VH-VL binders against Cytochrome c-type protein SHP (shp). Designs and how they scored, part 8

Target 1, 112 residues: Cytochrome c-type protein SHP (shp), of Cereibacter sphaeroides (p81238)
Amino acid sequence: GDTSPAQLIAGYEAAAGAPADAERGRALFLSTQTGGKPDTPSCTTCHGADVTRAGQTRTGKEIAPLAPSATPDRFTDSARVEKWLGRNCNSVIGRDCTPGEKADLLAWLAAQ

## First folded at step 6 (VH-VL; framework fv_rolinsatamab)

Design f79 (from b3 with heavy chain E50D)
Fold by ESMFold2-Fast, scan of step 6:
Formats: structure tokens, C-alpha cells, sequence
Structure f79 (fold): chain C 112 residues (1-112), chain A 122 residues (1-122), chain B 107 residues (1-107)
């Protein structure tokens, strides 16, 4: 692709005005939310808590692991990442993620 | 019972440095972020920066970036804010304040220290 | 930086009055606003976060009706212990910024 995890994180950090915090990103990913769709209360609903393993959509279709250690080309297409974040943030949380939340989430995921 | 207890008032000369302490008790120190906020006489609240006590990661308001240093001592559950090159306009009450380590709450303050008055005068 | 404009700077009120304090963000901050109460010589105390969530132990007479850029703290029936200065704070992005404060004074 057209980008890298490091470039995406740097862009979100610039938009947030602050460096990413991977620990906050982990907390977001594992969190259970009530503001979004009832059938997707967490990012772990589809991706699992172990992001080095394959996940599943609600219909049972396989999702490749989110961890770059298991899927080396993860987070290398900026349009796909924005679409993924937009869909998942609204589904799980019920709103768009802030630039800081995006930076935090990718900082944790990119290190996996 | 959560408590943040700060060091006593300081009187400093322009050009010197001050180091304020904030001793935490009643919770797991490394499970919360610590922020620093000041309030100058006749002015509002101004955010200085934050620190993750577990990792030591800091982030500063650009206004204070070159002069503020935030540190922690995990063995004593104490956070520190050092401000260098003091000017008369740095006269203020300095607060430590705790924030949860959740993605949506690391930036509001559920408990505050009692404040430390720092007076900068000749 | 996101500017938080708070109005009025002061309001004179009597016990039992409904008091409203307005806070306007210079850009959309969703629900990422908190409100604090500060009494003279004391540290601020958290009242509300995420625009509408009351902190544990805070009386239900305190509420916020806003979202996006416009937020209003309401005290539905002012009590003697409510005479204080109130601050809003955005936490949508760094640096964190506060409103200028509203002093609620005895009429």
C-alpha cells in the first residue's frame, strides 16, 4: 500500500496534537461499550482478545489477524484503515473515534 | 479513600526552579494517569501536562514544554512537577489531578490534590 | 487549540433559583466535556463528565444538556452549598482547555 502503520500513527498524532499511548489503545480495544450496536459491544466481538489469531464477522466469515506479526501488510492502505475505524468506532462506541483514539488504537495494534 | 497530598507553599526568585510533589494513596498508583494544572491569581485553569506512572511517558502543553518536567517515583507513589526558568507570571496554585486509564476518560480529573502555591518574586 | 468560551462570568442568584451556565467550544468536541465546581481556597471537584454523566455523590440537581459545540450546566434548585465558581473543560484533543469560569454569587 500507500502508507505504513508508523505513517498512519504519525498522522493521527498530528491531528490529536499529542503522542499516541498504546496502553489507552489496548483499553479501548478490550472495552465493553453500551453506546453502539447491542450485538457489537467490543472490538473483540469480531477480532477476539488475541489479535494474533483470526477473527470472524457476525456471519462467521474469517477476518485475518489484526496483528502485523501475523498479517504483515496490516495498516498499509490509508483508505481501508479510515473505513475500518469509521465502521468499527460507530458500531462499537456509537460515534466516530477521535484522532487521539485512532492514534492510541493503532499504536497498540501495530506493536502486536 | 483516594487522596492526593501535595508539598507546601514555595517562594522562589525569577530564573530559579521549583519542584512540587504529589503523594497518592488509596488506589493503585500505576493504574491512573497524573495530570498537572495551574491557576494563576485572576486567571482560569491551565493544563500543564500528564504522565503515565507505569511507563513514565509524558506529554506537555506546548506553552510549558521547554520548562516543565514531570516524573514519578513508583516506590513512594509520588508524582513530581518541576518548572524551570521561573517568571513572575508563573505565580499560581499548582494542582496534581488523577485521570482514569480508559480511552475515553484519561483527560478528565476525578480527584485533585489540595494545591501548592508557588510565588515568584524578587 | 480548542477555545472554551464560558458565559456569564458571574451570576447573582438566590436559594431555590434555577441557574444556567453556558460553555461553547470553538470546534465540535462530541460529548468530551467535563464540569468542575471550585469553592474559595479549595481544589476543583468533578461534577459531570462525558457531557451528561454525574460523578458519584453529585446531587441530581446538576445536569448538562449539550453536545457538539454548545453545553449548558443547569442547577435546577440552587442550594447554599452551590455558591462557587464553575468551570467547563474539553478533553476531545490536546492541549486540554478550560472555560474562563462562572462565579455563582449570593443575590
Amino acid sequence: as target 1 above (112 residues)
Amino acid sequence: EVQLVQSGAEVKKPGSSVKVSCKASGYTFTSYYMHWVRQAPGQGLEWIGDINPKSGRTYYNQKFKDRATLTVDKSTSTAYMELSSLRSEDTAVYYCARAPKYYDSSWYFDYWGQGTLVTVSS
Amino acid sequence: DIQMTQSPSSVSASVGDRVTITCKASQGISSYVAWYQQKPGKSPKLLIYAASTLQSGVPSRFSDSGSGTDFTLTISSLQPEDFATYFCQQYYRYPLTFGGGTKVEIK
Scores: ipSAE 0.007, ipTM 0.635, lowest interface PAE 9.1, mean pLDDT 86

Design f8 (from b3 with heavy chain S105H)
Fold by ESMFold2-Fast, scan of step 6:
Structure f8 (fold): chain C 112 residues (1-112), chain A 122 residues (1-122), chain B 107 residues (1-107)
Amino acid sequence: as target 1 above (112 residues)
Amino acid sequence: EVQLVQSGAEVKKPGSSVKVSCKASGYTFTSYYMHWVRQAPGQGLEWIGEINPKSGRTYYNQKFKDRATLTVDKSTSTAYMELSSLRSEDTAVYYCARAPKYYDHSWYFDYWGQGTLVTVSS
Amino acid sequence: DIQMTQSPSSVSASVGDRVTITCKASQGISSYVAWYQQKPGKSPKLLIYAASTLQSGVPSRFSDSGSGTDFTLTISSLQPEDFATYFCQQYYRYPLTFGGGTKVEIK
């Protein structure tokens, strides 16, 4: 990879103008949203509430755990992180995540 | 019923400090962020900063970062804003305001305290 | 900082009138704008957030439109209790910033 979780978080913090809040990231990840696709109301729909375990796509394909403790190379490729955030934020929330939301999500996930 | 009850009006001299309290009731105190906003007489609203009552994490508007201190007492469900080195332009009504925890919802205010007038005069 | 410019500063209106208040952000804020009502001597009250979500208990005569940089609050048929000052607020980026306010006055 071309980056690290800490570098990505720092970049999003600079863009947001505020420090990341991992608790807020956890709350967002676990939340149920109504603005996005009805069949993906939460990040947990595919990834599960326990991010140290494998998730599944809606078609049943296995998704490797999001937690770096279980998948050590998570959040080390900046283009893949941007693609993941773009896809999931639009699917779950119905819009692109703000820099602050990206910082918060990664702060919580990176600590898992 | 959600209520935010603030301490009473204060008259302070230039150079002093003021500490305003905001007592929350009717909800789980640590489940919402608390923000502070001021309004000078006849003027608009100005954001001071935020605190997460569960963690104690704070973030301040750059204009106030060297003078404002936000704290909470979880045992009494009370938030505090202290502003030091007071000047005449700090004369304003100071509000505490509750915000949801979710990021895109945490920066707007669904309930407000009644306000505390702080007058800075010599 | 993101500047929020409100227009007009004041508007004189009669009960039953349609009132429109505009808010312009100095940069794109997507839909992260909230609107507040403030009556003299009272705290602000949340009306609308996320540029379209009406707060529970707020009358349906309040609505808004816009995205990006240009936002509008509309009161479709002004009632006596609506004479107040209205503020927009962006919450896209810190620091949080408010518009200068629009006072809706009796004609």
Scores: ipSAE 0.007, ipTM 0.688, lowest interface PAE 8.5, mean pLDDT 85

Design f80 (from b3 with light chain S30T)
Fold by ESMFold2-Fast, scan of step 6:
Structure f80 (fold): chain C 112 residues (1-112), chain A 122 residues (1-122), chain B 107 residues (1-107)
Amino acid sequence: as target 1 above (112 residues)
Amino acid sequence: EVQLVQSGAEVKKPGSSVKVSCKASGYTFTSYYMHWVRQAPGQGLEWIGEINPKSGRTYYNQKFKDRATLTVDKSTSTAYMELSSLRSEDTAVYYCARAPKYYDSSWYFDYWGQGTLVTVSS
Amino acid sequence: DIQMTQSPSSVSASVGDRVTITCKASQGITSYVAWYQQKPGKSPKLLIYAASTLQSGVPSRFSDSGSGTDFTLTISSLQPEDFATYFCQQYYRYPLTFGGGTKVEIK
């Protein structure tokens, strides 16, 4: 694609005004949220806790692993990443993720 | 028992720097974030910055970014805040404050140090 | 930066009164607000965090409400030990910001 994980993370860091914290990103990904849709209380609902393995949508469709170690072209298409974050942040959290949350999530995921 | 014990009061001249310590005990030091907050006499609270003691990652309020330096010494479970180029407006009580490392709780403070008064005068 | 506007700046109240303190964020912060109590000469003490979770050891007379931009701390029946300054804090976005404080003066 048109970007890389490092470029995306740098862009979100610039928008947040702060360096990403991968540990915070991990905590967000594994957390249980109550502000979003009841059937998607966590990012792990669809992706699983082990992001090197395939996940599945609520309808049972397979989702390729989020980890770049298992899916090498992950986070290399900026429009796709923005659409993915917009949809999933609203589904799980109930609002758009902040730039800092996006930076944190991608910093953790990109290292997997 | 969780305790955050800060160094004693300091009187500094304008243009100098001050380094305040915060010694943590009663918990695993690297499992919590440490933040610094100040309060000028009779005024409100102002956030200075945070440090992740495990990684050393820091983030600062832009107002302090060029003057504040946050560090930790893992071997002694001690956090430090250094503030340079001191002005009279920096006269305040400086607090260290602990935050849990869970996403929704990394930014509120469950335990605070007793505070360190820094007075900047000629 | 998200500005937290707290009102009133001070309030005089009698023991047994219901005290209401308001806090307004300059933009939506969902429910990411914490409330602190500070007594003269002491460090702040966490009262409420994470969508109305009461900190251990805090009396049940303290409660909060609100979402989005408008938030309220309520003390349902003021006690003598509640003489203090109260601060709200948003933790939705950096930099972390506090309200200006409300001084509760008993009588």
Scores: ipSAE 0.007, ipTM 0.643, lowest interface PAE 8.8, mean pLDDT 84

Design f81 (from b3 with light chain S30Y)
Fold by ESMFold2-Fast, scan of step 6:
Structure f81 (fold): chain C 112 residues (1-112), chain A 122 residues (1-122), chain B 107 residues (1-107)
Amino acid sequence: as target 1 above (112 residues)
Amino acid sequence: EVQLVQSGAEVKKPGSSVKVSCKASGYTFTSYYMHWVRQAPGQGLEWIGEINPKSGRTYYNQKFKDRATLTVDKSTSTAYMELSSLRSEDTAVYYCARAPKYYDSSWYFDYWGQGTLVTVSS
Amino acid sequence: DIQMTQSPSSVSASVGDRVTITCKASQGIYSYVAWYQQKPGKSPKLLIYAASTLQSGVPSRFSDSGSGTDFTLTISSLQPEDFATYFCQQYYRYPLTFGGGTKVEIK
């Protein structure tokens, strides 16, 4: 792809003005939110709590594991990452993720 | 019972450094962020920086980045803030404050230390 | 940096009064605002976070309304223990920033 997890994380860190925190990213990913769509209250709703396993969309379509250990080319296409974060942050949280949230989420996911 | 107990008041000369301690008890030290906030006499609250006690990761307000150093000692559940190159305008009460690592991206302070007055005289 | 502007800087009130304190962010912060109470000689105490969530043990007379850029802390019926300085704080972006404070004084 056109990027790497490290490059994406660095870009979001620059926009946030702060280094990524993978523990905060894990906490956000596992969280139950009420501001978004009622049927997607957490990132885990589609991806599961174990990101090394395949997830499932609401329509039953399989989602490849988010963990780079299971899907090695994860987070190497900047347009796909932007689309994924836009779609999932709006669905789960009800708004765009902040640059700091994006940095945190990718720092945790990239390490899986 | 959650407590954050800070070291005592300090009087320092301009150009010196001060190191304030904050001893945590009543909770798992590595399960919460620790922040530092100051309040100059007659002024509002000013955020200095944060530390993740589990990882040691820090982030600083740019205003303090060149002078502030945040550290922790996990064995004693103690957080430290060191501020160097002190100026008279650094005279303030310095607080440690705990932030939850709960599932929302939240940086608010549920418990505060009692404060440490640092006086910089010239 | 996100600037938090509080008004008024002070207000004189009597026990039983409804007190309102406003806080305006220089850019949208969604619901990432917290409110603190500071009594003379003491550290700040968390009252409200996530704009509307009351901290455990805080009386229900304290509430926040607003989202985006404009937030209002309301004390519905002021009690003697409520005479204090109140601060808002945004936690949407680093650096974390506070309002200038509002002193609630005895009338």
Scores: ipSAE 0.007, ipTM 0.668, lowest interface PAE 8.8, mean pLDDT 86

Design f82 (from b3 with light chain S31D)
Fold by ESMFold2-Fast, scan of step 6:
Structure f82 (fold): chain C 112 residues (1-112), chain A 122 residues (1-122), chain B 107 residues (1-107)
Amino acid sequence: as target 1 above (112 residues)
Amino acid sequence: EVQLVQSGAEVKKPGSSVKVSCKASGYTFTSYYMHWVRQAPGQGLEWIGEINPKSGRTYYNQKFKDRATLTVDKSTSTAYMELSSLRSEDTAVYYCARAPKYYDSSWYFDYWGQGTLVTVSS
Amino acid sequence: DIQMTQSPSSVSASVGDRVTITCKASQGISDYVAWYQQKPGKSPKLLIYAASTLQSGVPSRFSDSGSGTDFTLTISSLQPEDFATYFCQQYYRYPLTFGGGTKVEIK
């Protein structure tokens, strides 16, 4: 693709004004929220808690693992990542993630 | 239930350092970030920095980066802010404040300590 | 740094009045704004976050409106316990920054 996980994280860190915190990203990913759609209360609803494993849609179709160790082209297409973050943040929390939240989330996921 | 209790007021000379404590209770200490904010008499609020009690990771406002040190003691659920090379303009009430780790709550403060007045006088 | 400008710096009001406090960010912050109340000699107390979400235990007379750069805190019917200083805060970008405060005083 047109980018790398490190480049995306660096861009979000610049927008946030602070270094990413992967632990905060993990906490966000695993959290159960009530502000978004009732059928997607967590990022784990579709992707599972172990991001090295395949996830599933509500209809049972497989979603490739989020971890770059299992899916090497993850987070290498900037437009795809922005769409994924936009959909996931709005579905789970009910609004767009801040640049800092994007940086945190990708810092944790990219290290998996 | 949630409570943040800070150490008592201090009077310091210019050039010295001060270390303020903030003892947390009523929640899991490592599940929330701790921030420090100051307020000079009659003035607004100024953010100093952030610490993750679980990892010890810190991030500072650049204005304070060279003088402020944030630490935690997980065994006592206590956060500390040390400010060195004190000047008269550092006279302020210093607050610890708790922030949730998630989304739209990671950077706003749901509980605050009672404040510690630090007076720097020549 | 994102500058948060509050107006007015002070307002004199009577119990039962509708009080409006404005906060302007120097750049777009979406809805990443929080509001705090501070009574004399006390620490700040969170009122509202994410521009419109009322903190648990905060009376419904407090509300916020706005998005982007312009935000407004409204107290629909001022009560005796509401005489205090109010601060806005952005959390879109580090460093975190606060408005200069608005003191709501009894007439």
Scores: ipSAE 0.017, ipTM 0.701, lowest interface PAE 7.6, mean pLDDT 86

Design f83 (from b3 with light chain S31Y)
Fold by ESMFold2-Fast, scan of step 6:
Structure f83 (fold): chain C 112 residues (1-112), chain A 122 residues (1-122), chain B 107 residues (1-107)
Amino acid sequence: as target 1 above (112 residues)
Amino acid sequence: EVQLVQSGAEVKKPGSSVKVSCKASGYTFTSYYMHWVRQAPGQGLEWIGEINPKSGRTYYNQKFKDRATLTVDKSTSTAYMELSSLRSEDTAVYYCARAPKYYDSSWYFDYWGQGTLVTVSS
Amino acid sequence: DIQMTQSPSSVSASVGDRVTITCKASQGISYYVAWYQQKPGKSPKLLIYAASTLQSGVPSRFSDSGSGTDFTLTISSLQPEDFATYFCQQYYRYPLTFGGGTKVEIK
């Protein structure tokens, strides 16, 4: 791909003005939200709480694990990552994620 | 109930250091971030930095990074801010402030300490 | 750094008045603004966060409007306990920055 997890994280950190906090990213990923769509209250709704395991769409289609340890090419396509963050942040939270939230989420996910 | 209780007022000479404490109670200390914010008399609020009490990770406002040190003692649920090389313009009320780890909540402050006045004078 | 400019610096008002306080960010911050109330000699108290979300226990007379760079805190019917200084804060980008404050004084 056109990027790497480290390059994406560094870009979001630059936009946020601060280093990522992976623990904050974990907390956001596992959180239950009320501001977004009622049928997607958490990132775990589709991906599960254990990101080394396959997730599923609401229609039952399998989603490959988010963890790079299980899916080595994760977070190597910048356009795909922006699309994924755009869809998930708006569906779960009800708004675009801040640069800091994007940095935090990717810092946690990339370490899995 | 959630409480953040800070140490008492300090009067310091220029060039010295001050260490302010913030004792937390009424919640699980490691489940929330702690931030530090100051306010010069009659002035606005200025963010100093944040600490994650569980990991010890810190991040500082660039203005303070060479002089401020944030630490925690998990056994006593106490956060500390140390500021070195004090100048008269460091005279301010210093606050500890709690932020949730969940959602977009890590960057605004739901509970504040009562404040500690630090006066720097010759 | 994102600069937050509040207007006015002071406003004189009477109980029952509608009070508006404006906060302008030096760049777009979407809806990532929080508002605090500070009474003399006391710590700030969170009123509003995440765009228009009212903090638990805060009276419904407090509301926020705006997005992007321009935000307005409104107190629909001022009460005696509302005489205080109000601060906005952006949390779109580090370092976290606050407005200069608006003092709401008795007329």
Scores: ipSAE 0.007, ipTM 0.622, lowest interface PAE 10.4, mean pLDDT 85

Design f84 (from b3 with light chain Y32W)
Fold by ESMFold2-Fast, scan of step 6:
Structure f84 (fold): chain C 112 residues (1-112), chain A 122 residues (1-122), chain B 107 residues (1-107)
Amino acid sequence: as target 1 above (112 residues)
Amino acid sequence: EVQLVQSGAEVKKPGSSVKVSCKASGYTFTSYYMHWVRQAPGQGLEWIGEINPKSGRTYYNQKFKDRATLTVDKSTSTAYMELSSLRSEDTAVYYCARAPKYYDSSWYFDYWGQGTLVTVSS
Amino acid sequence: DIQMTQSPSSVSASVGDRVTITCKASQGISSWVAWYQQKPGKSPKLLIYAASTLQSGVPSRFSDSGSGTDFTLTISSLQPEDFATYFCQQYYRYPLTFGGGTKVEIK
């Protein structure tokens, strides 16, 4: 890939103006949202609460684990990460994630 | 009901420190961020910093980085802001303010304390 | 730092008037703006966040429009309890910054 988890986190931190908070990222990932699509009230709807395990789309298609420990090339392609965050933030939350939310999510996920 | 109750007004000498408390009730203390904002008499609002009560992680406005210290006591659901090396320009009402932790990156304030007037004079 | 510029700094109005307050960000902040009302001697109260979402219990006469750099708070029919100072706040980027405030006072 063209980047690393650490480089992506640093970029989002610079955009947010503050260091990432992995605990906030974990809490956001596990939270239930009401502002987005009814079919996807949480990031865990597709990815599960245990990100070292495979997830599934709403149609049953397998999603590789989000954890880099299980999927080593996770968060190494900047365009893919931006596309993933754009789709999932709008689906789950109902809006684009802030740079701070992106930093927080990646800080937690990259440590898994 | 959510309440944030702050300590009373203080009068301080230049060069001293002040520590303001903010006691939270009516919600799970560790589920929300706590921020501190000040307002000089007749002036606008100025952000000081934030603390995550669960982890103790803080982030400060660069203007206050070397003088402000934010802490929490989870056992009493109380947040504290200490400001050192006080100058006359620090005379202001200091507010604690709650932010949603797991929505909108905790950056807007749904409940505010009543404010604590800190007067710095010689 | 993102500068938030409010205009006007004050406006004199009568009950029943439509009041408009503008807030301009020095760079794009998407919809990450909140509005607060502050009465003399009281703490600020949240009115609106995410540019258009009314806080629970806030009357529908308050609304916000805009995205990017230009945001407008509108009070469609001013009531006696609405005489106060109003502040915008961006939360796109740290440090969090507020507008200078707009005082809505009795004509």
Scores: ipSAE 0.015, ipTM 0.706, lowest interface PAE 7.9, mean pLDDT 87

Design f85 (from b3 with light chain A50Y)
Fold by ESMFold2-Fast, scan of step 6:
Structure f85 (fold): chain C 112 residues (1-112), chain A 122 residues (1-122), chain B 107 residues (1-107)
Amino acid sequence: as target 1 above (112 residues)
Amino acid sequence: EVQLVQSGAEVKKPGSSVKVSCKASGYTFTSYYMHWVRQAPGQGLEWIGEINPKSGRTYYNQKFKDRATLTVDKSTSTAYMELSSLRSEDTAVYYCARAPKYYDSSWYFDYWGQGTLVTVSS
Amino acid sequence: DIQMTQSPSSVSASVGDRVTITCKASQGISSYVAWYQQKPGKSPKLLIYYASTLQSGVPSRFSDSGSGTDFTLTISSLQPEDFATYFCQQYYRYPLTFGGGTKVEIK
């Protein structure tokens, strides 16, 4: 792809003005939210809590694991990552993620 | 109820260090970030830095990175701010402030300590 | 650093007045702004976060409007307990930065 997890994280860190916090990213991913769509209250709704395993869309289609250990080309296409974050942040949280939240989420996911 | 109780006022000489404590109660100490903010007499608020009490990870305003040290003692639910190489311009009220749960928002402050006046004079 | 410019520095008002305080960010911060009230000798108290969300227990006469760079705190009908200094704060980007404050004082 056109990027790497490390490059994406570094870009979001620069935009946030601070280093990523993977523990904060983990907590956000696992959290239950009320500001977004009622049928997607958490990132885990589709992806599951174990990101090394396949997830499932609302319509029953399989989603490849988010973890790079299980899906090695994950987070190597910058346009796909921005699209994924845009859709999921708005669906789950009800707003765009901050650059800091993007850095945090990706730091945790990339380490899986 | 959530409470943040800070140590008492300090009078320090230029060049010395001060260590302010902030005792938290009424919530799970490791579930919320702790920040430090100061306010010089008659002036606005200035952010010093943050600490994650669970991991001990810190991040500082660049203005303070060489002089400020943030720590926590999880066994007593107490946060500390140490500021070294004090100058008269460091005279201010220093506040500890809790960020809400980091997955709700980590960077605004829902509870504040009562403040600790640090006076730096010769 | 994102600079938060607050205006006016002070406003004289009477009980029952509508008071507005503006806060401008030097770059886009979406809705990542909070507002605090500070009374003399006391710590700041959170009023509003995420531009428009009232903190629990804060009276509905306090509201914020705006997004991006321009934000306005409104007190719809000023009460005696509302005479205080008000600060905006951005939390879009580190370092966290505050406005210079607006003192709301008795006319």
Scores: ipSAE 0.079, ipTM 0.764, lowest interface PAE 5.5, mean pLDDT 87

Design f86 (from b3 with light chain A50E)
Fold by ESMFold2-Fast, scan of step 6:
Structure f86 (fold): chain C 112 residues (1-112), chain A 122 residues (1-122), chain B 107 residues (1-107)
Amino acid sequence: as target 1 above (112 residues)
Amino acid sequence: EVQLVQSGAEVKKPGSSVKVSCKASGYTFTSYYMHWVRQAPGQGLEWIGEINPKSGRTYYNQKFKDRATLTVDKSTSTAYMELSSLRSEDTAVYYCARAPKYYDSSWYFDYWGQGTLVTVSS
Amino acid sequence: DIQMTQSPSSVSASVGDRVTITCKASQGISSYVAWYQQKPGKSPKLLIYEASTLQSGVPSRFSDSGSGTDFTLTISSLQPEDFATYFCQQYYRYPLTFGGGTKVEIK
C-alpha cells in the first residue's frame, strides 16, 4: 500500500500534538458508547473483542481480522483507514474521532 | 460522591520546588485520566499536563515539560504535581481535574479539586 | 497551539437578560469545545461539552451552539446565581487551551 501503520500513527500524532497511547486505544475500542447509533454501541459490535478473529457486518458478511498478525496488510492503505475510521467513529461514538483518538486506536490495533 | 481534595496553600522561595497532592475518592482511580491546570491572578486557565493513573504515562504542555513532574500513588488514590525552579510568575492556584473516562479521549474536565494556592515570593 | 479568543471580557447584565458569550478558535476544532462556570473563590464547574451536550444538573437556560471555529454560550434568562466567569476550552489538539474568560456581573 501507500503507507504503513507506523506512518499513519506518526501522521495522527503530529495532527494531535501528542504521542499515541495504545492502552487508551484499547479501552476506546472495547468501550460501550451511547452517543452513536443504537445498534453499534462498540467497535466490538462488528469486529469482536478479539481482533485476531474475523468479524461480521450487520448483514452477515465476513470482515477480515483487524490484527496485522492475522491480516498482514492491515493499515497500509491510507484512504481505507480514513474511511474505516470515519464510518466507525460516527456509528459508534456519534462524531468524528479526534486525531488523538485515531492515533490511539491504530497504536493498539497495529500491535495486535 | 466524586471528590478531589487537594493539599493546602504553599509559600515558596524563587528557585525552590513545590509538590501539590490531589486525593481522589468516589470512583475507580485508574479508570480516569488526571490533569493539572493552573490559574494565575488576573489570568485565564493554563493546562500543565496529564497522567494516566493506570500506567503512569504522562504528557506535558511543552511550556512545563522541563519543570513539571506528574505522579500517582494508586494505593492511596492520590495524584501529585511537582513544579521545580519556581519563579514569581508561577504564583497561581493549581487544580487537579478529572477527564471523563479515559477511553472517550475527550479532555474536558467533569470534576475539579478545590485548588491549591502557591505563592512564590522572596 | 490553538488559540481560543473569548469575547466580551466582561458584561454587566440585569436579571432576566439574555447573555451571549463567544469563543473563536484559531483553527477548526469540529465540536470539541467545553464550557465552564467559575464562581468567585471556587473551582471551575463543567457546564457543556462537545458544543451541544449539557452536563447533568446544569439548568436548561444554558445552551451552546457552533461548530468549526465559532462557538457561542447563551444564558437565556440570567439569574442572580449566574454571577461568574465563563471559560471555553478546546480539546481537539494538544496542548489543551482555554479562552481568556468572560466575567458576567449582575446589576
Scores: ipSAE 0.082, ipTM 0.766, lowest interface PAE 5.9, mean pLDDT 86

